# Designs tried in a protein design chat: VHH binders against E3 ubiquitin-protein ligase UPL5 (UPL5). Part 2

Target 1, 342 residues: E3 ubiquitin-protein ligase UPL5 (UPL5), of Arabidopsis thaliana (Mouse-ear cress) (q9su29r532to873)
Amino acid sequence: SPEALHGGLFMEFKNEEATGPGVLREWFYLVCQEIFNPKNTLFLRSADDFRRFSPNPASKVDPLHPDFFEFTGRVIALALMHKVQVGVLFDRVFFLQLAGLKISLEDIKDTDRIMYNSCKQILEMDPEFFDSNAGLGLTFVLETEELGKRDTIELCPDGKLKAVNSKNRKQYVDLLIERRFATPILEQVKQFSRGFTDMLSHSVPPRSFFKRLYLEDLDGMLRGGENPISIDDWKAHTEYNGFKETDRQIDWFWKILKKMTEEEQRSILFFWTSNKFVPVEGFRGLSSKLYIYRLYEANDRLPLSHTCFYRLCIPRYPTITLMEQRLRLIAQDHVSSSFGKW

## First folded at step 4 (VHH)

Design t23 (from t3 with Y103A; framework vhh_brivekimig_d4)
Fold by ESMFold2-Fast, scan of step 4:
Structure t23 (fold): chain B 342 residues (1-342), chain A 123 residues (1-123)
Amino acid sequence: as target 1 above (342 residues)
Amino acid sequence: EVQLVESGGGVVQPGGSLRLSCAASGFTFSDYAMSWVRQAPGKGPEWVSSISGSGGSTLYADSVKGRFTISRDNSKNTLYLQMNSLRPEDTALYYCAKEGLRAFSPTGYFDYSSQGTLVTVSS
C-alpha cells in the first residue's frame, strides 16, 4: 500500500545510506519501480509518449499523497546528485512547472495531441467563419473528468455566460491550458519541489536547477540517451577480471556485440547494468566502469550479472558459436529482465 | 436534444471511394456548422472537415485536403463526406458532429454517444 511504500522504503534508504554508495543504486531501482508503478496511482503515463510521467491529479484521493510527492522529490534529487539513472522520463508539462515556466500551446503537443489540435483549430480558423458559427458554441469553461466524475470549471467570472469569439479566443486557449494542465497538479508539484529542495538546499534551488535545462538534458540525466550505442566506447570503459584483454574470448565478445541489433545490444546492456540507455556523454557518464568477470564453474554456462557493480560474469567459452548462442539467449528481452541477475 | 445518425461506411480497397451521410434532427440544421471527426482503433479522435451553416465555407485537415469533399443539404437535414483516393490510414470510425461538440473536451470524448460509421480501407 502507499503507507507501506513510504515507511518501508524510507527505512531501507536510511540503512543503505549508512552502508555507503556501493549499494545505493539497488535502492533507487527498487524505490522507483514502486513510485512509478501505475498501481500506486501517483503518476500517469503521457498519452502520446508512454515513457513519460506526470503527477496524477487523482492522487489527491489518498491523503498521504503530499508525503509521497515530497519523498519522490528527495529520491530524484539524490539520483541526480549521484548520477543514477532512475529509468523514467518526465512529461514536458511537469518539467515546465518544476522550472516555474508558463505552459504554452506548443508545450502540450506531445502531452495531449487531441487538445493541441482542437486549440490550433480554434486559433487558426477563419475569423468570419468562427464568428458566424457563434464561436463553435464555446464558452469560457473547461469540462473535466476525475475518477469518472464530470465537472464544469469556469475559466473566468461568469465564464458559462461568456462566448468565445475571434477577438477573445487566444485568451480562452491560454486559460484552458493553464486550468487543464497546470492547476490540477499544483499541489503535487509544490510537494515534489519541497522534497527536492531539502536535498539541494545548500547549493541549487529547484526552479533554478530546472530553468537551466532543456527537457532533453533532464532526460539524459534520468534515463540516458536514445542514440545508437557505441561498441567502441563500451569496450573502452570495460575492464576484465580473470580474462586478459587480448584473450580470444574477449575478442569474440566484442565482435558478437557489434554484430547484434540495437535492440539486442540494449538488452545486453540492461542485463549487465539494469540500464537500457547510455548517458548522453557516453559510457564516461556512468557511475562506474563495466567489468567482465570469469566464471570458473562450467564452460557452457549462461552469463550472470551483478547489476549494482556493472559486472558481467561469463565462463571461458570454448567456441565463438557457443558464446554467441548464450549471449543471444540473454539478449531476449524477457530473459534479460529476470534470469541470471543478482 | 441533438440526434445524429451516420451511414455509408464499408470496406473498400486502397484508391477507392466512399460517401458518408449524416441525418440530423433535434435542432435547426442550417443554423449550425457541422463537422466530420474520425477515430482510428486505439487512437483519439481526429478532426477531418467542417462546413458552415449555409454551406458557403469549408475547412479540411491537411491529411485529407484534395481527396475529401464535405457538403450539406439543408432541405434534407443531411451532411455528406465524399471520400476519394482512400488510403489504409483512413481506416477509422467516422462521426458526424455539430459545432461545439467536436472533441474540444480534455478527454477527447463526445458529450453524447454516437454510433458512427466504420470505414475500412484494406486489400
Scores: ipSAE 0.000, ipTM 0.185, lowest interface PAE 17.7, mean pLDDT 77

Design t27 (from t2 with L101F; framework vhh_etentamig_d1)
Fold by ESMFold2-Fast, scan of step 4:
Structure t27 (fold): chain B 342 residues (1-342), chain A 123 residues (1-123)
Amino acid sequence: as target 1 above (342 residues)
Amino acid sequence: EVQLLESGGGLVQPGGSLRLSCAASGFTFSDYAMSWVRQAPGKGPEWVSGISGSGGSTYYADSVKGRFTISRDNSKNTLYLQMNSLRAEDTAVYYCAKEGFRYFSPTGYFDYRGQGTLVTVSS
């Protein structure tokens, strides 16, 4: 339940007894995986960009939702302070609300393309044609459809009686966007901002913080660099235990990674470190060097990882073909592997 | 290790000018936005000015806009603040501050600041 979830997250935070940046990184991964899981109703994926999240208006059904959003703000602030990539992107309209900025028509283009196209048509229609057709019968209302039932929200007092015309259509669009995107999540944004401020500093208000950023800056902070991974840079920041750098298995490992697709490389990185993206400064920006440890067990075992310590554990594979097969399997089941379940 | 060393402070007459410098080391200077923050006697810190990592964007507090100019020389790892038309109310310790996040836009979160340099505007 939501109450059990809240208690669990709070206990995980309070029970942090581990030393070192790897344990902190795994904690952020687990907490954010739970917070930004659409199944728990706190956040929704953006309709046209599934990489991005915004608060779920339906979270209001849970009386504890303000506490969850405050906690989320604390977690994000703490992750930013510790330079931990949480692997989550914010929707543009959520970002602008955190900055205390008005949502414009252009801001919703990638968030809700259907609404964008409708509003653009309303604003671009010839004034005389618009007025001769009584504003296409539009009034100052937002029509919503939930589970096949229509609901009507007035954008202003007596909005059902106020016709849209060429002189007020800009006001109509502004109010429509505000009611659709800003108003339904005002409380969630407020509580997130409160938690964010408490962690980051009372001297640095959230609105000031977010106002000074471009969305792309925040994307980099939360998820890291989008550039292709440099295998040479990855290798330069990797050390070995139980292998020598000159071992044939180590040569095979780097050759296999170099031949992998970008998505496969990111999956291996995530399995190894719980980070899907490299910091913008490269591997030197990670909290630790990476390590390849030798397993002294069967030579055909799947790799293991200890993400807290950036350790990838592999046996002395007899062939490059077997190693490649095992690494490709690891790319598909990284979560189970991080706990050493084989 | 990050180090920020301010210089250029001193006593100046009202209406005068002063140039502050901050020598930075221990990080890739051009990757980070930089700011000047001041603290007047008996008051809290006030953000004065900020500059993007490339130097392409500058930001100013309303109290100094039109009088102060922030600049940087990334080849020398140095931040500057040119202060013109100085007023008694500009009297403060001026701190060079490094933005905490490796992005060109100022965030208002600083992970390092220098020891400060005292500017006294008095006749």
Scores: ipSAE 0.000, ipTM 0.156, lowest interface PAE 17.5, mean pLDDT 78

Design t28 (from t1 with E99L Y109E; framework vhh_8emy_2)
Fold by ESMFold2-Fast, scan of step 4:
Structure t28 (fold): chain B 342 residues (1-342), chain A 123 residues (1-123)
Amino acid sequence: as target 1 above (342 residues)
Amino acid sequence: QVQLQESGGGLVQPGSSLRLSCAASGFTFSDYAMHWVRQAPGKGPEWVSSISGSGGSTNYATSVKGRFSISRDNPSKTLYLQMNSLRPEDSAVYYCAKLGLRYFSPTGEFDYRGQGTQVTVSS
């Protein structure tokens, strides 16, 4: 529940603010883990893309939901300002509402495939066929079915009495989409935007910020790109401590990483940085360079990481075979961990 | 209900090592980042080090980097600070702390702080 966040905010012996940069990153991960957990009823995962979230219309049953959405807007604005990739993506319809743009039929294709197909058929039917069949009996209403019960919402005044025909079917579809996707979360969008604006800019409204972006641009800022990782780019933005770039172990490291599957590479990146994705502009978009530090411990030790500094710590492995075994174990363990609970 | 109890402090000579421990109870230890802060007489508190809930991420103040090492044992709900090459300026009361999440705050305050353990580095 959203009250879980408030439980974490009220504690005894509250004292001074932390000054370390790593504390801020840990704060974002913890807070976003709770906000975007579907069990907390604030957000829903998109049906066709589980990486994406939109506000849950049912969140309005909680009288504190406006505060939680305002807080979420502040958190996201702050993450963007600090270039912290929080690991959540927005559903396209939520993004468009933040931008103050009309949701079109094409915009719901991946959000609600069934509704997309139905509306597409309505618009593409032969006009004479559509009209001779009395618009398939459709009127200007949105029919909903929740928990086995049907409900109807009028899309316009006297909508129950207004038949859909070839001359008004585009208006029907436009209103249907608005009532289905925009109207149910209007308050949540408003509160999110209020929090977002307060943190990011008082002179430029959130609509102006989001209108300047494509969804893919925002994706890059929040979670990074899903394009294959460039190992050459990764290497170019990595420095060493306790190793020379010319050391055989460093050559082995990049050779092993290049041979790994994309999933394994993302698991290594996650272990190293607490993020599976790179910014759309590549590794140069990260807040700092990455570092490989030498451990002066046993030569067979598993790697360690200090993600707040983008540090990967490895010993001077005696063979490429041992290094590969250790790196693959780290890749496998991170994929199976509950660290990515959403 | 949340309790933090530090131990391991003492009087040592410059160049010596100490390991501080913090026993945590009353919360799901592995879900929360933990921190060490210190306060010398007549000075404000200074953040020393942080560690993520999983232990996969650590961070250090510039003044202790390379000398101190933070770690945790989640099964035993214990936080550690290994202090090497101690200097007189490291003399302070060391506190185990839990990160605070303030509503509308981008940087958390330390919510819970233990009673502290005194470290004195003197010849």
Scores: ipSAE 0.000, ipTM 0.112, lowest interface PAE 16.6, mean pLDDT 76

Design t35 (from t2 with S30D; framework vhh_etentamig_d1)
Fold by ESMFold2-Fast, scan of step 4:
Structure t35 (fold): chain B 342 residues (1-342), chain A 123 residues (1-123)
Amino acid sequence: as target 1 above (342 residues)
Amino acid sequence: EVQLLESGGGLVQPGGSLRLSCAASGFTFDDYAMSWVRQAPGKGPEWVSGISGSGGSTYYADSVKGRFTISRDNSKNTLYLQMNSLRAEDTAVYYCAKEGLRYFSPTGYFDYRGQGTLVTVSS
């Protein structure tokens, strides 16, 4: 049409500049709520951090996905230029792809802990034992399941016929990580980078921009300074089963949590929900309320959790000292990732 | 081919009312958020109001909150802007704008806009 601006998601207006800074902040909030909406197939939340997002490989089912990612790149660039907090953070793997950096095994630890543990075991296994067990039957392939269908992706030519052994297992792991995390989102990263560059300046390519930052620096730009967890907000979004809100044990629980270090509070949150961080909008942004359930077993038992239901299960501890002792135990990274969590 | 046809503009006295309409064709209307954007003579464009594809969510610029109401009739592929308590500062060409993002609320990222309809508020 001659009068319609057909530009494939061209941004027509900078109304935020015309109407002032309050409208600018509101505009970015609304835009990011839609782009990072779980209802859309564009982005996935990180398993260990509700605030962090990476492109969804399945976004390819929408033929307009390149335009959406290009638009997202423009929005992020514009937010950075105007020093506006976007309210969302990037997954480490996505950040590294934007920077054009190689994804290492350590980089996927918080993105996919199961794959991290498996790859680490492959690399650390005794060479003689590994080889005598035919590389655990592994070949240079990545097996994927999409819509219930198993697909085999070769990591190298004739990968189905190439056995993994102690001499090539490092190469196997490197190729596996690249194919699993980098390759499936190459188009999305490319389109995001295109939009980002078009907004900033053609003289400052995205890789150059992101290479000069640590992830924590970008976090500060997108979110602002690190915000401590609001215990009052946490409590306001918590309900009880088998306890009354007025019970001594519930008063003790919140008192102990408030006295904990930020690291300990995040470990408790991780144990309870499998997430280390609260959404930028606070506990209201979680998919459901949190629950404290009473355990009717031994009064000195360690807490348990059912993370899919945001359920923390504790016994009716007889003293605040014992409760604090038990909560501090599960606040240790080793305990919080390994014990009583389903 | 996407087409957006605005109507309902005209001359009105301060304190008066006007209803703008935008007839849309060439796309699945209820899949896209729609917005009204205005441009006063000699000024840059200003986003006025937006509505989600379903019509369940509406958004307004501070300058028009409480005076303007955005609505849509998905069965007729038509977007509306009811303008009440009009002021001289509301004088502008008003454009119907189609959001570029499918299924999203208004973002200000438009891939199509209409020809516009002139609204003049003057005594």
Scores: ipSAE 0.000, ipTM 0.135, lowest interface PAE 18.0, mean pLDDT 76

Design t36 (from t1 with D31E P106E; framework vhh_8emy_2)
Fold by ESMFold2-Fast, scan of step 4:
Structure t36 (fold): chain B 342 residues (1-342), chain A 123 residues (1-123)
Amino acid sequence: as target 1 above (342 residues)
Amino acid sequence: QVQLQESGGGLVQPGSSLRLSCAASGFTFSEYAMHWVRQAPGKGPEWVSSISGSGGSTNYATSVKGRFSISRDNPSKTLYLQMNSLRPEDSAVYYCAKEGLRYFSETGYFDYRGQGTQVTVSS
């Protein structure tokens, strides 16, 4: 039960000295797997990296969400104090908010590339050109659009009437980023920080723990080193259409993938799914099984993918050498990067 | 790298028609909304019409609605403006413009415009 999570599990942890050392590590892992489960309304996976999490704005519908975020903060603080790697990572924006730092334009580059490019153009445009075009018709509002439905959020009082110009465009961009990324999860960040800071206050200086770190430092503490992709786990969560699992081409596929470098494997995963990283729980954490579909086309053509359905489409290649050449071409950075922009 | 080249302007009598063209290069034409903007002597720029990347949606300024038609041919990377029932008030330099900030498409932001083509409607 959500109400029992803080009381029951936290009280069990508080009495952990009665149990063996391995029980403590397993407890943190299980608790974090439940807290950071996307089926739970507390956290969302980052779109750019399935290993990373940020608070779910929709968690506010649960009146107990402040208690859950405070509990999560305490759990993470305790894991860090005991040097336990919990197997989850934080989104950059969430990390910066925990540090009490303002989210800059560069911080959203990988989170929202379209918004990043738009804001960068606004800030870098020649002042005289910007002003001669009436600030490109911009006012202090955030416009959102979902499937043709438009909504307008004012960034400041009377924002609909306040024109953007060369003198206030930095303020405009700052408010736009704050409203888009910081404001929707402000309460969740506050509650997490309360639990986290209270737990660490007896073990660390008054200076904010997060202000002393880069995100990569926290990554190392929470997950440790980069974990290689388990090809056996990948295969176990893959089904076939137009091939039998016992076909020579399927055996060749998995053999080639196992021989690839970690970077090549991540490029293949990106081509197939539009993501380079697997969820912390492995391939079972994906929203669907992966599929290898047979193409009934020229036997030497490049693979295709339908990332929304986790489908990799390949012809019945006549040799392992040809299959390897085609897969390595897909694994080249320039090809994988181009595909991922759609 | 982005190039936009307008053509098709000229001197015409009131009530006449003209078709303007804009040849685009240096970007994936079908992914961007395109616009026609005009500037009359002594006045600021006026937005005239917009078309979505697929061509499925169009929009028009009230002053030209029912008289002008915007269209595009994505294979040839060309934008068009069919201007019917021209009035002296339509006299202006006409520019085609690429939408640079897709996130702010609702605000009519323009990334690039061409050199323009002169339209003069006079008796």
Scores: ipSAE 0.000, ipTM 0.135, lowest interface PAE 20.0, mean pLDDT 76

Design u1 (from c13 with A33D; framework vhh_brivekimig_d4)
Fold by ESMFold2-Fast, scan of step 4:
Structure u1 (fold): chain B 342 residues (1-342), chain A 123 residues (1-123)
Amino acid sequence: as target 1 above (342 residues)
Amino acid sequence: EVQLVESGGGVVQPGGSLRLSCAASGFTFSDYDMSWVRQAPGKGPEWVSSISGSGGDTLYADSVKGRFTISRDNSKNTLYLQMNSLRPEDTALYYCARETVYDESGYLTFDYSSQGTLVTVSS
């Protein structure tokens, strides 16, 4: 049953808190992969950025959707507390709802371009021309289609009888946006916020938390930065076992990493740590120091990793060419995905 | 040749404590992550805890978290497991294990002693 599934996920949550950083990161990945699964009814992908999600208004068809959104709020709060990058981003509209802020026309530009352009046209049309054409026949209503049924929703009392004109079109657009984007997910936002507050602390209300952030700040917390990785910062937070920092192989390692593409560098980081992105504050923001361990086996073998310990294991490669070949092989997405978690 | 010799097992009452030791020889101890693995009578081996070569990072199975503490002394080539609040379910042969390179299936292998040390929790 769905109640049993909710309980099961909560038990996994309690277990993962006890086991350590690597297992905790894998738990968040699996749970968020399921919550933000496009095949699920809970969240929808943003049209202009497939990494961004907002609550699915249709989720209310499931009578347990309040419990699922409350659970999601708890998961996100816990991820933020433990500085875990969950790999998903919030749509701007959802972010603003969590902050308790009014959604403006500019805020829906990337969420619904068609509606943005239509509303922009309404607001920018010459006032005399607009009024001469009876406000394009518009009244204070929103037309919707839900479950195959066309409905008309009044934006204000007697909205069907209230014509849009040059003096009230700003109010019309504001109400239209609120009813289209805010109201349909109001319950989901409420339940998410309840879960978030219960987990984070009674002293930090969700609106106060989100109001203090720009969307880019939250992006950095949930996924990490997209800025180029500083190899010097990476090196400064790396220690060695079985190698000295002055060893030729260690010098080769950092030189190879510096000449890799950004995509290859992120793949190496993922193989090593199970994180593809660096926190906004840099490598000091990761949950552990990174370590390069020496392997005493065949000097041509592939690197290994223990992501729970942020450990990359390599043999004392005899040439820079061989080291580069081995590192580039693990930098391929399919290889890093296969061996990045132990 | 790698040698791992466990000691410190015995019979204790529920709620009691034991400290296990593992003396390592035949390799550079500080270069290897070490683990404790246990096997209860009639059951398969169960991983208990791991510690990095430097001792800076530790990991525990959920069943022992908060009760067991893994540690090492690299100057003495010795691995330890401090076991507190012991339960009947902790009854098993305990093995120390050296993590090695991956086997033919692509997973890290463990070299561990054939001896083990027996821990019995009973009243």
Scores: ipSAE 0.000, ipTM 0.174, lowest interface PAE 19.8, mean pLDDT 77

Design u10 (from c13 with Y102W; framework vhh_brivekimig_d4)
Fold by ESMFold2-Fast, scan of step 4:
Structure u10 (fold): chain B 342 residues (1-342), chain A 123 residues (1-123)
Amino acid sequence: as target 1 above (342 residues)
Amino acid sequence: EVQLVESGGGVVQPGGSLRLSCAASGFTFSDYAMSWVRQAPGKGPEWVSSISGSGGDTLYADSVKGRFTISRDNSKNTLYLQMNSLRPEDTALYYCARETVWDESGYLTFDYSSQGTLVTVSS
């Protein structure tokens, strides 16, 4: 059963934890790729920012979706406890619901600009003019196209018969926003919070955890910062196997990396670690040191990586030109597109 | 030629302690991460612990966490494994291993001694 998937993956995580931090990172990477896979229909990308995810209202048609959202809550809680970057970001509305905060008009400005502008006009219109035009014919209803069906949803009992006027328009807008953004994913948020709390039993409840953060703080925990990468910090947190730090190939490596564009540097980081961004505290915030391993035999071979152990494997290249060519080849792959538009 | 010579094994009672040593030669010791791998009678090899070339990072199998400590002395080209609170399940031939390269399939390989050092935990 789908519940068995939750149990099986959790047990795999416990076994991986026993074998070292690199194996933990690989497990989180694989699980999050599966959870946030568009084919799975559990989460949707935000319209304004494809890096961000919110629960899919359509997931409700699967009676077993609560188990998947509970499992996701557990995975995210464990990732945060172990300081593992999962490479996904949460939509602002989803974040606020996890914090137990009411979604305000200002909170949807970047999520749904059309609805924001419409609601703002309703609230700012002159009261006498609004009432003289019968509230523009508005009633306490929301028109939606959910699950492939166009439907009219009443915001309150007999809402279809309740006219909007200057005295109740704030209530109308508040109910519209709640029904449009909060209510459709309420069960998913509840199940996620249940899973999150279960993993943090005897710790801070999820509402208290999320309420003390800004969205940007959570972004940093889940993905890392957007500041330019410090190559000196990167080098300071790198160790070597089969090379001495003083080898000319190691000197060449860091010189090439410093010459690369920010986009190329992030591509190398992603190839090496499966992380495109550095933690806000720098490379010390990564779960382990980075390693450069020597490949034997072929001195012209492309680099290899084992991301769960932060290992980059390169041969003892005979020239800086050859090394630069090989590093630029792996840097020019569209790796950023594999996790959405950044 | 890479040479790894293990020592320090023996027979101990449950709850006892042993310190294993591995003398390395034929390569620049500080350039390589080192590991301990064990093989119990009739079983396949089990990775026990690893230490980076500088000694700045260590990893342990869950079965030995809190009981075993890996360390190295690069000035003496020697790897150590301090084993405390030994259990009958720790009975195995212990091998010192030099971590090598990741192959094309992405798997780490080990160079290790064919001899090992025998640890027997029994009454």
Scores: ipSAE 0.005, ipTM 0.420, lowest interface PAE 10.9, mean pLDDT 78

Design u11 (from c13 with Y102F L108M; framework vhh_brivekimig_d4)
Fold by ESMFold2-Fast, scan of step 4:
Structure u11 (fold): chain B 342 residues (1-342), chain A 123 residues (1-123)
Amino acid sequence: as target 1 above (342 residues)
Amino acid sequence: EVQLVESGGGVVQPGGSLRLSCAASGFTFSDYAMSWVRQAPGKGPEWVSSISGSGGDTLYADSVKGRFTISRDNSKNTLYLQMNSLRPEDTALYYCARETVFDESGYMTFDYSSQGTLVTVSS
């Protein structure tokens, strides 16, 4: 139940104040997995970009939804402060509302392509043709359908009686977009912003924080950058335990990584750290240094990892061929997610 | 042969300070992360602090954070623990430990000396 969920998440949040850095990363993973689960009532996936999330308007039926969104704002702010990647992306509409910015037609292209195309056609029609056809019978209303019932929402006073024409169609589209995308989640955005502000210094209001970013900047902060991984940067932020940097096995390791595809490199990174993407500032942006630990027995066995401490454990492989075979095996997505983590 | 020799323990009053040292030999010191582990009378061992091989990263148990500082001098093969604002509950044998991995379970384990250095915070 939502009440039980809220209580559990809040207790875990209090406990993070007493925990070390490795435990803090595990806590964020568990909490974000629960908050951004598409099967619960808090967030919905965007219709035309399933990687992105926005608040669920239907969350209003739960009396605790303000507390949930306030808590989520605190979690995101805390993750940003501690440079922890939460692994989710926000819908453009949600991002713009957090920044206090107006949603334009171009902003909904990937959120609702059907509505984008319809509105574009309305704006691009020849004015005389549009007016001679009585604005296609359009009035200043938004039609919605819930549980098989059609409801009509007026976009302005007496909107049912106000015809759309070539002189007011821009205003019609602007109001339609606002009522369809912004208004239904206004309370959720407000509560999120409250929680966010409480965790960051009160000198940095959430609108000011989000206004200085493009959406792709926030994407990089929340999930990491999509640029190809710099193996040289990765190596520069890696230390060794039981190996010398000059050992042939360490030289082999970095050479193998450089020969791997980008997808394989991301799988190795995920096996090692539970993150598929590097922060936009590079490996310095991770919350810890990375470590390669030597395993002293079974010199042909698969690598192991302790992801909360960014530790990859490998034996002193006798040949580069064997090392490459073992690393490529853990680079497969299903193997790297479930095999050898401890 | 790996050898770790601790020193610097003693008897201090609550609020006092001590600096522990560990002299390492028999392995390339800079290649290994090092830790301090303590064992209070009648209790199991408790991890206190760790430092990476280069000294570029440090970790602390919550009970000692802000009071203890771990450091190392790789040119002298020596590990240090500066202990400030000592409390009676800090009373323990303190062991210098080399971090390693137990192959069968994948869990982190420690190679540490059999002797340790005794820290007693009394009254």
Scores: ipSAE 0.000, ipTM 0.427, lowest interface PAE 11.0, mean pLDDT 79

